# VH-VL binders against Cysteine desulfuration protein SufE (sufE), part 1

Scores and structures below are computed, not measured.

Target 1, 144 residues: Cysteine desulfuration protein SufE (sufE), of Wigglesworthia glossinidia brevipalpis (q8d2j8)
Amino acid sequence: MNKFIKKINFIKNFSSCENWEEKYLYIIELGNKLSPFPEKFRKNSNLIPGCQNDSWIYLIYENTKKIKFYGDSNSLIVKGLIAIIFILHEDLKLSEILTFDVKPYFNKLSLTNYLTPSRVQGLSSISKFIKKSARCLLIKEKIL
Structure headers, positions and changes below count from the first letter of each chain, unless a header shows other numbers; Kabat numbers aren't used for antibody chains.
ipSAE, averaged over its two directions, is called F for ESMFold2-Fast, E for ESMFold2 and O for OpenDDE. V2 adds 0.75 times the mean of E and O to 0.25 times the DockQ between the complexes of E and O.
Where letters were taken out, [cut] stands.
Atom coordinates printed by the task and the answers are left out, and those that the model quotes come from them; centres of patches stay.

## First folded at step 1 (VH-VL)

Design a1 (framework fv_axatilimab)
Fold by ESMFold2-Fast, scan of step 1:
Structure a1 (fold): chain C 144 residues (1-144), chain A 125 residues (1-125), chain B 107 residues (1-107)
Amino acid sequence: as target 1 above (144 residues)
Amino acid sequence: EVTLKESGPALVKPTQTLTLTCTFSGFSLSTSGVGVGWIRQPPGKALEWLANIYWDDDKYYNPSLKNRLTISKDTSKNQVVLTMTNMDPVDTATYYCAHRGYYDSSGYLDAFDIWGQGTMVTVSS
Amino acid sequence: DIQMTQSPSSLSASVGDRVTITCLASQGISNYLAWYQQKPGKAPKLLIYAASTLQSGVPSRFSGSGSGTDYTLTISSLQPEDFATYYCQQYNSYPLTFGGGTKVEIK
């Protein structure tokens, strides 16, 4: 997410949206700014379980040892929710991702207020899956 | 600098097995996200993708050539090997190996960025 | 499989011309499209990836655009070294597929 919006600016912009229609469009806009998802990472092992719409997350180290976040979804809103989760994690070290709790941010922003029950469940699945992806990357780092 | 070079027989008889080796430098197939693919081009015709192999030994094959292709890597030797069984005159082509990489902030993902010079394989007699 | 249709199959142009080549996918490919240039007897060279991102070292006269199923490669002010065959390639799903190629010839 090297040219993506910073956490503080995201919180300001999201809070400035007047109604759900504006928030919905902003979430979709954030999803559109994600880096293209590499086809080789579009595997069942990277498919987020429990999401109604097929959705993928993959984390990898760049040559500079910076974490690259890849995400995609067949749902525009879910893709945006993945982008939000990435924004919340982008300044964290790999070990910090494992313990980071996104729930206070979702509560503060009332993010789940207008989402369907399946999308609220999807947020939980996405949050769990990014920690799983971080653990997998950490194991690879220790081996390699 | 990334470089790749194909090697193998120039002539193959019908029904024989073709074995091609791609030897590379400037990258490692142990590096996360890195892959190598094989692409062929019959004389005067379009490019056709054959197979990919990645750092984690994931393998992908063109289903139109089902059961004829095997791709493998030797990370310690910086080599990728492709075998193709039951060669036919229609398989006459220039065979290329190419690096598949990604770039973080540039958005460069899953394209064949550096290609070998190609090796011509003729199937006759 | 995703079929990639390029048009035209060939075109004749003069130095300084604006050249456009189109690539149509049989289904949406979400901008996972690359463009390659191939000169006679040589390996293809990557020009553009992710539909619109120029590969480092490629002249700025090359540009890519499009979305969904429709994509375009544009060469503004064609140069002598640009006479070649151009191929599009989708990488949204396996098998990876190439277009039939567009040969850009001297008028």
Scores: ipSAE 0.005, ipTM 0.546, lowest interface PAE 13.8, mean pLDDT 84

Design a10 (framework fv_axatilimab)
Fold by ESMFold2-Fast, scan of step 1:
Structure a10 (fold): chain C 144 residues (1-144), chain A 120 residues (1-120), chain B 107 residues (1-107)
Amino acid sequence: as target 1 above (144 residues)
Amino acid sequence: EVTLKESGPALVKPTQTLTLTCTFSGFSLSTSGVGVGWIRQPPGKALEWLARIDWDDDKYYNPSLKNRLTISKDTSKNQVVLTMTNMDPVDTATYYCAHKWEYGDAFDIWGQGTMVTVSS
Amino acid sequence: DIQMTQSPSSLSASVGDRVTITCRASQDISNYLAWYQQKPGKAPKLLIYAASTLQSGVPSRFSGSGSGTDYTLTISSLQPEDFATYYCQQYDSLPLTFGGGTKVEIK
């Protein structure tokens, strides 16, 4: 994400979209703003299980206080959903990511009401996998 | 602008395999979020969903048809093909193909339908 | 499978009347509901999706409401071109299922 989008701005922009077609295109645009996924991290250990399209998440420290979120998907909409989940988590510590619940935000935005059930399940898989990625990063730092 | 058109035989004998082709224009089935479904309607009866194929080649079938269905796409020809094995007179219906977006399983643009009669 | 029950099966109304059609799901479908209009000899036309969102190009006299298991399609001022059969469809779970239809006859 070359242009850093804050949670508040995302919520405002998403809510200002007039219909679901416009929201769908905005989700795709958010995915396009993700930083390029490094090929060295495109491993099965970083592949999100339960997604019909191959999708990856990897977390790493850029410096002592900043976590960098990498994500990609062969599905443009899933890539956008990954970007939304990253935006919702971007200000959290690793320990906070482990307990964070995205459901209230999805309900507030009515996001899940317009997605197919399989895509809603995909959101659950992405949410679980970001917690797995956070645990892996914690283990590397020997915090747990 | 966006159109779909079904083609196939008007008459099928019991036990034969039905092959229907949906030819479309005005969209590409390589576009992320696009899918095509098949729905049928027996004369004077309700609509019944049969199958769906998405831009990424994911396929979904109505379980009640006991694996009689196969759906495939040819993106270069702008076609989706449905095959249904072991046809029975009860399968007599108008068969539709229709466009959808993955943000919902509502079908926004439908073909005109093709009537298939199953009789000996 | 989720069963969709429509009522009434048929109705007659005059031009200018307010018409309501009801659709009941056998379980909560979380607003994953579409409404279609089908004129004699024609393919269905999408009117509404996500229970209450009007499809582009559909006249504003059509509206959808409801939640959970109970949903309603309303035509605020019936026009001659509204003579048709209307179907609801859930897309909360597979297989996708349709209601039995409601025939609207203009007197």
Scores: ipSAE 0.000, ipTM 0.540, lowest interface PAE 13.1, mean pLDDT 84

Design a2 (framework fv_axatilimab)
Fold by ESMFold2-Fast, scan of step 1:
Structure a2 (fold): chain C 144 residues (1-144), chain A 123 residues (1-123), chain B 107 residues (1-107)
Amino acid sequence: as target 1 above (144 residues)
Amino acid sequence: EVTLKESGPALVKPTQTLTLTCTFSGFSLSTSGVGVGWIRQPPGKALEWLALIYWDDDKYYNPSLKNRLTISKDTSKNQVVLTMTNMDPVDTATYYCAHSLYDFWSGDAFDIWGQGTMVTVSS
Amino acid sequence: DIQMTQSPSSLSASVGDRVTITCRASQGISNYLAWYQQKPGKAPKLLIYAASTLQSGVPSRFSGSGSGTDYTLTISSLQPEDFATYYCQQYNSYPLTFGGGTKVEIK
């Protein structure tokens, strides 16, 4: 399984990229580190609305208290943006994901400065969809 | 209360390997977000960061010294060990271990330090 | 690597004086800057992190300011226990780097 870098190290590394070309390549590199997406979860219910290219997110318990984040996209940059969202959430419990605000991080890093309007919208869609996925998982847990 | 204490040899011959142990209490290196770093200070000179290890065994090294440094942890003993190969007189310094909380705002700032251990490298 | 330059390297001041120490990074560090106090023969003590956030238990006479590449540590009214060397440290990128230190001597 691919290992995510820590939130603080992502912030440091991203800030250290001197120009947009370096940032772009770094985002793509992060996407390449995502665990392979299981084909059985590549369903319409896991498809992120509002992305130009088909993109998927699926959350599941890997063990009693560990959440596994799966993500994929037909767009290399969108796959990287999914990886960034996962990095920002990887240390959080399911209930904490529901209240976590990613906007301060995007603003502090000026992450959206170099993204097209459609990719800024994609980032917003990814952020909303991870909360939806967390809510679905939480509801299933409470029923069980 | 968080405390850290360094231990190791006071004198090392040139070309030998230095092994330093940091023993700590008041926290566990299995706790999410916790890290322990090593920093040195030659007599009368500035602080220099050497290496850092986090709770998940993720390791970072000063690139200028990377090929000489190895950091490891034994979570059950509350210890972090730093090994530095091919010691030279210029490596004479006080060596500190310090607690670093992995946090967006305070991460890689060292809030609690050990007392330091002086290592002299001479023939 | 990001180089940290402190000014001045040393200064002499009297109790009650306002002391200002400057730290300059060779590139932008986005406020990922810590300040340490080190007394003779002792380990460093964290005073400030995130450029301006005071560490718990540190007296309010210490304050930090700045952004981008230029940062300042201010002691509003110097006390006898403030005799020490002060270091800045950036933690924006690896390797973590420290400034050369500023020695504050009390007259």
Scores: ipSAE 0.007, ipTM 0.517, lowest interface PAE 14.1, mean pLDDT 84

Design a3 (framework fv_axatilimab)
Fold by ESMFold2-Fast, scan of step 1:
Structure a3 (fold): chain C 144 residues (1-144), chain A 121 residues (1-121), chain B 107 residues (1-107)
Amino acid sequence: as target 1 above (144 residues)
Amino acid sequence: EVTLKESGPALVKPTQTLTLTCTFSGFSLSTSGVGVGWIRQPPGKALEWLALIYWDDDKYYNPSLKNRLTISKDTSKNQVVLTMTNMDPVDTATYYCARIYYGDSYAFDIWGQGTMVTVSS
Amino acid sequence: DIQMTQSPSSLSASVGDRVTITCRASQGISNYLAWYQQKPGKAPKLLIYAASTLQSGVPSRFSGSGSGTDYTLTISSLQPEDFATYYCQQYNSYPLTFGGGTKVEIK
């Protein structure tokens, strides 16, 4: 039904990759599983600041009051990193997203060791931006 | 103060199952980034990692021993339990439990005193 | 599995000496390397993590260096309490693996 794998399975699969080449390809594969990004959401308000390549995130409720995560990037690896962050957050309520700490997961997986310094900074920017997006969605929910 | 202490039988007969308990204080396995692992050391030999359990219940085992090992946690009791089946005299060793904390060192930063397990008929 | 080879397996030194111990990984470990000190009858004590970061409370005479597959532990001026066995450990990949140990003995 959904194209995202569960957090537990992601951690196991990523850890089972034997070298950086396999990890790199797996990250790109995860990015390819993201839902197509609607052009109407490709606005400056949804652009992630601090990324070298233009990258976007948008959160919205689905019919079942479940969060739909949209993400895209002009960089295949950054698109994959967005997908990883979505996988880490997909089981959380909006209020839980605001306090969730991704760093223990990045360290457990040694993810930042394989990335350039600019990509590590991008990962931090993506993490901050998803919290901003969650706050915006919470405000909309209260007004509605 | 963070402390860990191993407990279990000092003597085990060949073919029996070993159960070791690690009881800790000063931290919780509900804390993000925390894990507890088991390491053993036969007399006069090197350290060998056995198993590791993380705060999110993710478990890792040494593949050479995976078929014999089970690791579990009881967060409410501050305990981690290791079970090892089909014990053999070559499994005679001091067994340690130790903490990993990804918010600090990312290595085994605090160790228990160790418990000696002798496997003999 | 990543094999960790320590050299030498033992060495003899005098108080005040500079001691170096090397650790070689069979594959790149991205600085996810720890050094432990173990005294007879006691549990190992963490000295260094992330190849070169000193654990709190560890004397500054201990230092770690290296990258990729080759790493070194240095004791700049050996003290009586430093006579012990030292182990390296990689934590980049599972299974976690330790070196064979280096025993630092009184000359």
Scores: ipSAE 0.006, ipTM 0.535, lowest interface PAE 14.5, mean pLDDT 85

Design a4 (framework fv_axatilimab)
Fold by ESMFold2-Fast, scan of step 1:
Structure a4 (fold): chain C 144 residues (1-144), chain A 124 residues (1-124), chain B 107 residues (1-107)
Amino acid sequence: as target 1 above (144 residues)
Amino acid sequence: EVTLKESGPALVKPTQTLTLTCTFSGFSLSTSGVGVGWIRQPPGKALEWLALIYWDDDKYYNPSLKNRLTISKDTSKNQVVLTMTNMDPVDTATYYCAHTPYDYVWGSYAFDIWGQGTMVTVSS
Amino acid sequence: DIQMTQSPSSLSASVGDRVTITCRASQGISNYLAWYQQKPGKAPKLLIYAASTLQSGVPSRFSGSGSGTDYTLTISSLQPEDFATYYCQQYNSYPLTFGGGTKVEIK
């Protein structure tokens, strides 16, 4: 799919999953809907540090300064977690991404309660890296 | 020039909470692309990372000690504070705070500038 | 956690010697590796970051090499001020982890 599910629909759908097996399958499904990651962006500068399996994020402007989020991972679950973070950020302006906190959303959904400590750390790493990517884009646009 | 200095009690009793303050100059945690970490070293032993806080208030903890550690910053005072609960004689160490850059191209960096360290002894 | 195994634990050397210290990570760290020098009673000093990049002000006799899981610090011609303990550290993944240290002593 070319577009992310809206944040409100994600929260509703995730909350309606009856058990963690269904939630995990849903997370993987979300990852599968990410746009293909362009190989030209698959560089060490776009590699997320702190992820055991290679994982990548790159942000660029589409038409009318809408941000395009690219993400990929060798881990299906990590790819899905990247997709979730993108869903939470997709309606934000670039400058808003720098201060956005995903923690209240993950607490409300109890997402971290069933993730391993390394996956919880992965969420933190992905969140920090999207801020880094947003900052790089802001610098390129001479906004800072 | 970037400088950091640790302060806190030299002696802590077992079961008490340790509070350490890192006061720095030459940079600000209101500036993007910077963090401050805490590292400790028991006498004659290796370095052990404890916690790290970045300019955006993102926090990382050593999982072995996470339930005992809290890191916070006071940007207006140029201070980073570490608290460690339930102190034990095994926690006797020199505690360091250190500056770490964050490169928007490469991500995390090494600890490039360190404070002088403060010795904390845990004994009754 | 990424475990950093540093070897040897100690070595004895003379001024002018070539010294090599090794550091092995339990998994790939993509060159996110730093080397520190620590003299008795002092804080560590950063020598090398990104596995091979010399920190500003560090003498050129220090060099770092390696990739993947295996890294080395080399001092091409040991000077009197180089007698110290050296630590490697990975910063690819949290928790950040240090090697056990290598003490370089006078022979």
Scores: ipSAE 0.000, ipTM 0.506, lowest interface PAE 17.8, mean pLDDT 84

Design a5 (framework fv_axatilimab)
Fold by ESMFold2-Fast, scan of step 1:
Structure a5 (fold): chain C 144 residues (1-144), chain A 121 residues (1-121), chain B 107 residues (1-107)
Amino acid sequence: as target 1 above (144 residues)
Amino acid sequence: EVTLKESGPALVKPTQTLTLTCTFSGFSLSTSGVGVGWIRQPPGKALEWLALIYWDDDKYYNPSLKNRLTISKDTSKNQVVLTMTNMDPVDTATYYCARLEWDYSGAFDIWGQGTMVTVSS
Amino acid sequence: DIQMTQSPSSLSASVGDRVTITCRASQGISNYLAWYQQKPGKAPKLLIYAASTLQSGVPSRFSGSGSGTDYTLTISSLQPEDFATYYCQQYNSYPLTFGGGTKVEIK
């Protein structure tokens, strides 16, 4: 299970960081709260395309009502960005993940203002890939 | 331009094992969300789903035939292979392979032309 | 297993007629339903998925509707090239199951 705080508390904590150095360290801290990534899921099919450093996402049902989010990256900052995207989605049903728009949250957090263009593109790739993973889970499990 | 084509023997004797190959182009079965399935149709009868293999090697079988069916893929060759053991005259049918793409939520969007398999002594 | 029942098994209609084919599932399938057209001697072609979404390149005279257990395929103005057998398929759960087919003959 990921050891995350609720989305609203994440937004408050991130906004309370006074400078980019504090935000950067907080992002890395969030990455460290991801559940260990099972090696059996470390396949090319779960590799996020377009990421500078190898990064993986895999979604599976822990039970019929709850989705378990696995993520990992060879980059500490990218791993933290994956964690942020998971925090934004963990309270949603599978059908809600498919229609959820992360853009307002990125704007609210001013996240893209602090990231290199390559990492901004990585964030976009992660956002697209979680929707793809959710659709794949829907197809395989046939669950709403 | 996505294409799939079935190949295999046109005639199989009772009790033998049938091996069918689906060769495809225009997509990769290493792509997340993609699968290839097998469907058969006896002459004048309805369509019957047999098996499905996904990009991550997850396999699904029709339970009524599961003990007779094996599906596998060779991603480097763009091939999916179905084997069916202990063939019987009632298994005479046209066998199709078809692509499943996640955008279509489990619908088969592109089909091969089909290959007729007759089971007779 | 989810059983798919199509009605009618066959019908004859004139060019320009509105044709409705029904598909009934033995349990709720949450709109995970596809419609296929099969012309004599050819492979099936996908017409509609997710109960009501028209596949690219399919004429607008075809439409799908329904929810729960009851679904319909409608051809608003039948054309000679619509001579075919139509199949519904649920993909809500394994095994994937098809209806028995509806053969559409032009009078």
Scores: ipSAE 0.005, ipTM 0.542, lowest interface PAE 13.6, mean pLDDT 86

Design a6 (from a2 with heavy chain S100R L101S D103F F104D S106L G107E; framework fv_axatilimab)
Fold by ESMFold2-Fast, scan of step 1:
Structure a6 (fold): chain C 144 residues (1-144), chain A 123 residues (1-123), chain B 107 residues (1-107)
Amino acid sequence: as target 1 above (144 residues)
Amino acid sequence: EVTLKESGPALVKPTQTLTLTCTFSGFSLSTSGVGVGWIRQPPGKALEWLALIYWDDDKYYNPSLKNRLTISKDTSKNQVVLTMTNMDPVDTATYYCAHRSYFDWLEDAFDIWGQGTMVTVSS
Amino acid sequence: DIQMTQSPSSLSASVGDRVTITCRASQGISNYLAWYQQKPGKAPKLLIYAASTLQSGVPSRFSGSGSGTDYTLTISSLQPEDFATYYCQQYNSYPLTFGGGTKVEIK
């Protein structure tokens, strides 16, 4: 699966889940829809620091200068949280990703209220790492 | 083998500040995802969570006690320190530090506990 | 805050008995529940996490079940070393909260 749902549809669907069990399964479902992670990018430079299970993010330009988001994790829930972060950033330019604040969305969804302390920390790690990945892509492509 | 041990004063006077140290071995707080928490238990009462600190220095406190609590770590010494201000007789309890199990986001229990240290607050 | 209510507060049982302890959360906790065993003068010992997963080294006579707000710890055939106080703990949200405990006493 190469298609992300739009940010607004994600918020609607997540909010319509009646309990945390449904939200949890939905998060896992989102992770399952991520594009396969290319093995050639599974390098230490793309490993998210601070995650218990090995987790990876890599950003690259497609032929049309559209950003392609790749992510993977040995943890199903972490993979789903990576997918959520991607959905929140999908329509942004690289420069916009660098300044984008995910906290208002976490607050609107009460996401951190449903997550254990470790999962809240994981979201923070993923959020910081996507900005590093975007900065790396800007440097790599000589866009800066 | 993971082990933790609490140390600190056995007797504290009302209004004083309590400082407790958790010294551990068999793991490092430089390891991603690892945390150490503090839990207390007054004599004959239930367990009460106080605070948590993680490898990345992220800190969490029980809101009912947050204004009195400070948690910090010294990764080089394998120590976590808890301070609690304005001690009162109702704070008399056994204080435990515990390792947080973080194998997967489903597995966040306190898996290994210290022996506990009894703190009595009395004039 | 999520309040954890355990029942009963205490029970008396004999070796070989089936013992059931219940834990109820004031709101859904999505199986983020642990069970601990505590003997007098000792630190708690983790028995079960994620509501139903047995910690390594814990005897198979211990089992956990439940979902949503209602959870159960079962000891299928009580042994002498099982006389202790048992606590449930939710780790779904902050602050982390424990039940009041259930004391399992010898008849």
Scores: ipSAE 0.000, ipTM 0.509, lowest interface PAE 16.1, mean pLDDT 83

Design a7 (framework fv_axatilimab)
Fold by ESMFold2-Fast, scan of step 1:
Structure a7 (fold): chain C 144 residues (1-144), chain A 121 residues (1-121), chain B 107 residues (1-107)
Amino acid sequence: as target 1 above (144 residues)
Amino acid sequence: EVTLKESGPALVKPTQTLTLTCTFSGFSLSTSGVGVGWIRQPPGKALEWLARIDWDDDKYYNPSLKNRLTISKDTSKNQVVLTMTNMDPVDTATYYCARMGYDLYDAFDIWGQGTMVTVSS
Amino acid sequence: DIQMTQSPSSLSASVGDRVTITCRASQDISNYLAWYQQKPGKAPKLLIYAASTLQSGVPSRFSGSGSGTDYTLTISSLQPEDFATYYCQQYDSLPLTFGGGTKVEIK
């Protein structure tokens, strides 16, 4: 990640937004803080299925103990949702990512209440795809 | 133990279609991040990449040969098949299949033994 | 297409020598480079990927270095089993491309 905020700070900041308009702008702001997506990883195998807007995720080890999360989307709000998913996962080990349940966080933030049905589906697709990406890295580590 | 093995005809006549099968064990193409590629090497020449198929059925071809190549997989049989049309004597080479690593990089970590294909009348 | 220029095309060295093989890409490949060893009549074997990461089971006398467009494979103390042709390969962009190879002849 590009100096991203910790999960606890994200939840605090998001909850402090006074209305959905502020939350929406904050989500877009989070997307803008993602590291630039390397063009070499912008291939079909990294394209998230089920998103109406073309969206990509790629995970790589920055070093043996730290995962770098790359993400991008042709939709500003979807890019922000990717950033939120990264924030929720960035402090986890690969094995923990596979079993991590994002739904309690979505419920706590009432995130799905503010999104269109297609965005809710997109959020589900992003959550599933990050587990796929983490599994890829975990298998490379010969841990699974 | 991960192994890959190529099979197909040793002799092909000019204009015929070549079909090569890569049979593997010790891994599955249903595993995310895994792929299989085909590489060839004419006698005494350098390696040339031909095609790649990934776990999600994404297919990639060398542009210089794209109109002649088809790659497919049968995940249940642990097989990848390469078809190359309109064979020419210059296509005489040893053909290898190889596994790509688990992290979506295109380095080939395990190779088959290779199968020699001679194109001659 | 990214062109991979490998040098030298061949070299002769004695057991115990330090051997250096160079690979130059026609454009920045951001460390997406692999090195392979091929013994006569055999399939290539992966030695190094991501420019400098040694593949499991490969002897520590092999090392990779470099960045951008210029990369090097080093064998710190050549052994008899190291007689082989070595190839570099970029995987930054498609099509995947290999260097022309460097044949190492042991004197």
Scores: ipSAE 0.000, ipTM 0.509, lowest interface PAE 16.3, mean pLDDT 84

Design a8 (from a7 with heavy chain R99H M100I G101L Y102D D103Y L104G Y105W D106Y; framework fv_axatilimab)
Fold by ESMFold2-Fast, scan of step 1:
Structure a8 (fold): chain C 144 residues (1-144), chain A 121 residues (1-121), chain B 107 residues (1-107)
Amino acid sequence: as target 1 above (144 residues)
Amino acid sequence: EVTLKESGPALVKPTQTLTLTCTFSGFSLSTSGVGVGWIRQPPGKALEWLARIDWDDDKYYNPSLKNRLTISKDTSKNQVVLTMTNMDPVDTATYYCAHILDYGWYAFDIWGQGTMVTVSS
Amino acid sequence: DIQMTQSPSSLSASVGDRVTITCRASQDISNYLAWYQQKPGKAPKLLIYAASTLQSGVPSRFSGSGSGTDYTLTISSLQPEDFATYYCQQYDSLPLTFGGGTKVEIK
């Protein structure tokens, strides 16, 4: 099973980093702790469009009806950003993921201040793609 | 740098409760993503996973033994304790505690030396 | 529970031989597989995780491959220190389960 730090603890830890260098290292560390991405899911349908570096996301149910969040990227920082987005969504139901807005959290944590314009667009693409992935999973489970 | 060591009784009578302590150094169980597991091995047999405890106090047990197992941690002492009730001769085994590789993975990268527990009258 | 079947249960080999042992899961485990080496009287040592990632400090003669339900551990040129019992372990689903072991012994 995948395991994520709780949202509240992430916010506290990130806010406790003294400077941007510590924040960048923490983001990279979060990405490095993601579970291995299954090669069978490394398909074009799971490739995030609009990311400068090839990046993938896939969501699936576990035996206990828990959702597994899989993510990977050819960029260490983008992989970390994927991990952050997973942390922000892990405690939500599928229906809640569809309406959840991550931007207030990015603003509160000043994430966009540390990223290039292309990486800021990457964050937007990742956020959009996780909603698409959740919708696909929701449709598979519901007839209506 | 990372080390773990098991301690507990070498002999246990049938129906008694076994208590094993894992004392470790080189890491903290307050660090996000870190966990400790217990694995046992009867003489000449395969490895069997027993339980896991993580940095956030989440606990996991082998369902075949769940009613008999309790795992706890004392972060200030760098210790993890496993308790197993109603011991039987078939529970005779070497008991290991081990560090869990990384965040979300359940592979064991560093193991203690093991402690042999014999269950007999 | 996911059943892990190792084959063979034992094999005899000579120094310099190429040795392969296999591990089969009763269901797809998505590369969540580790390999361990255990010498008599010692604790197991992690060799490989995520099916093919070599643990730091492990000699390059060890390699892992496979996907889905079928995985292999290969020792390209067996050394004297490699005579041991090898175990696979899945970590896709709880409970964590181990294979029955493969004993690599001197011919």
Scores: ipSAE 0.005, ipTM 0.499, lowest interface PAE 15.6, mean pLDDT 83

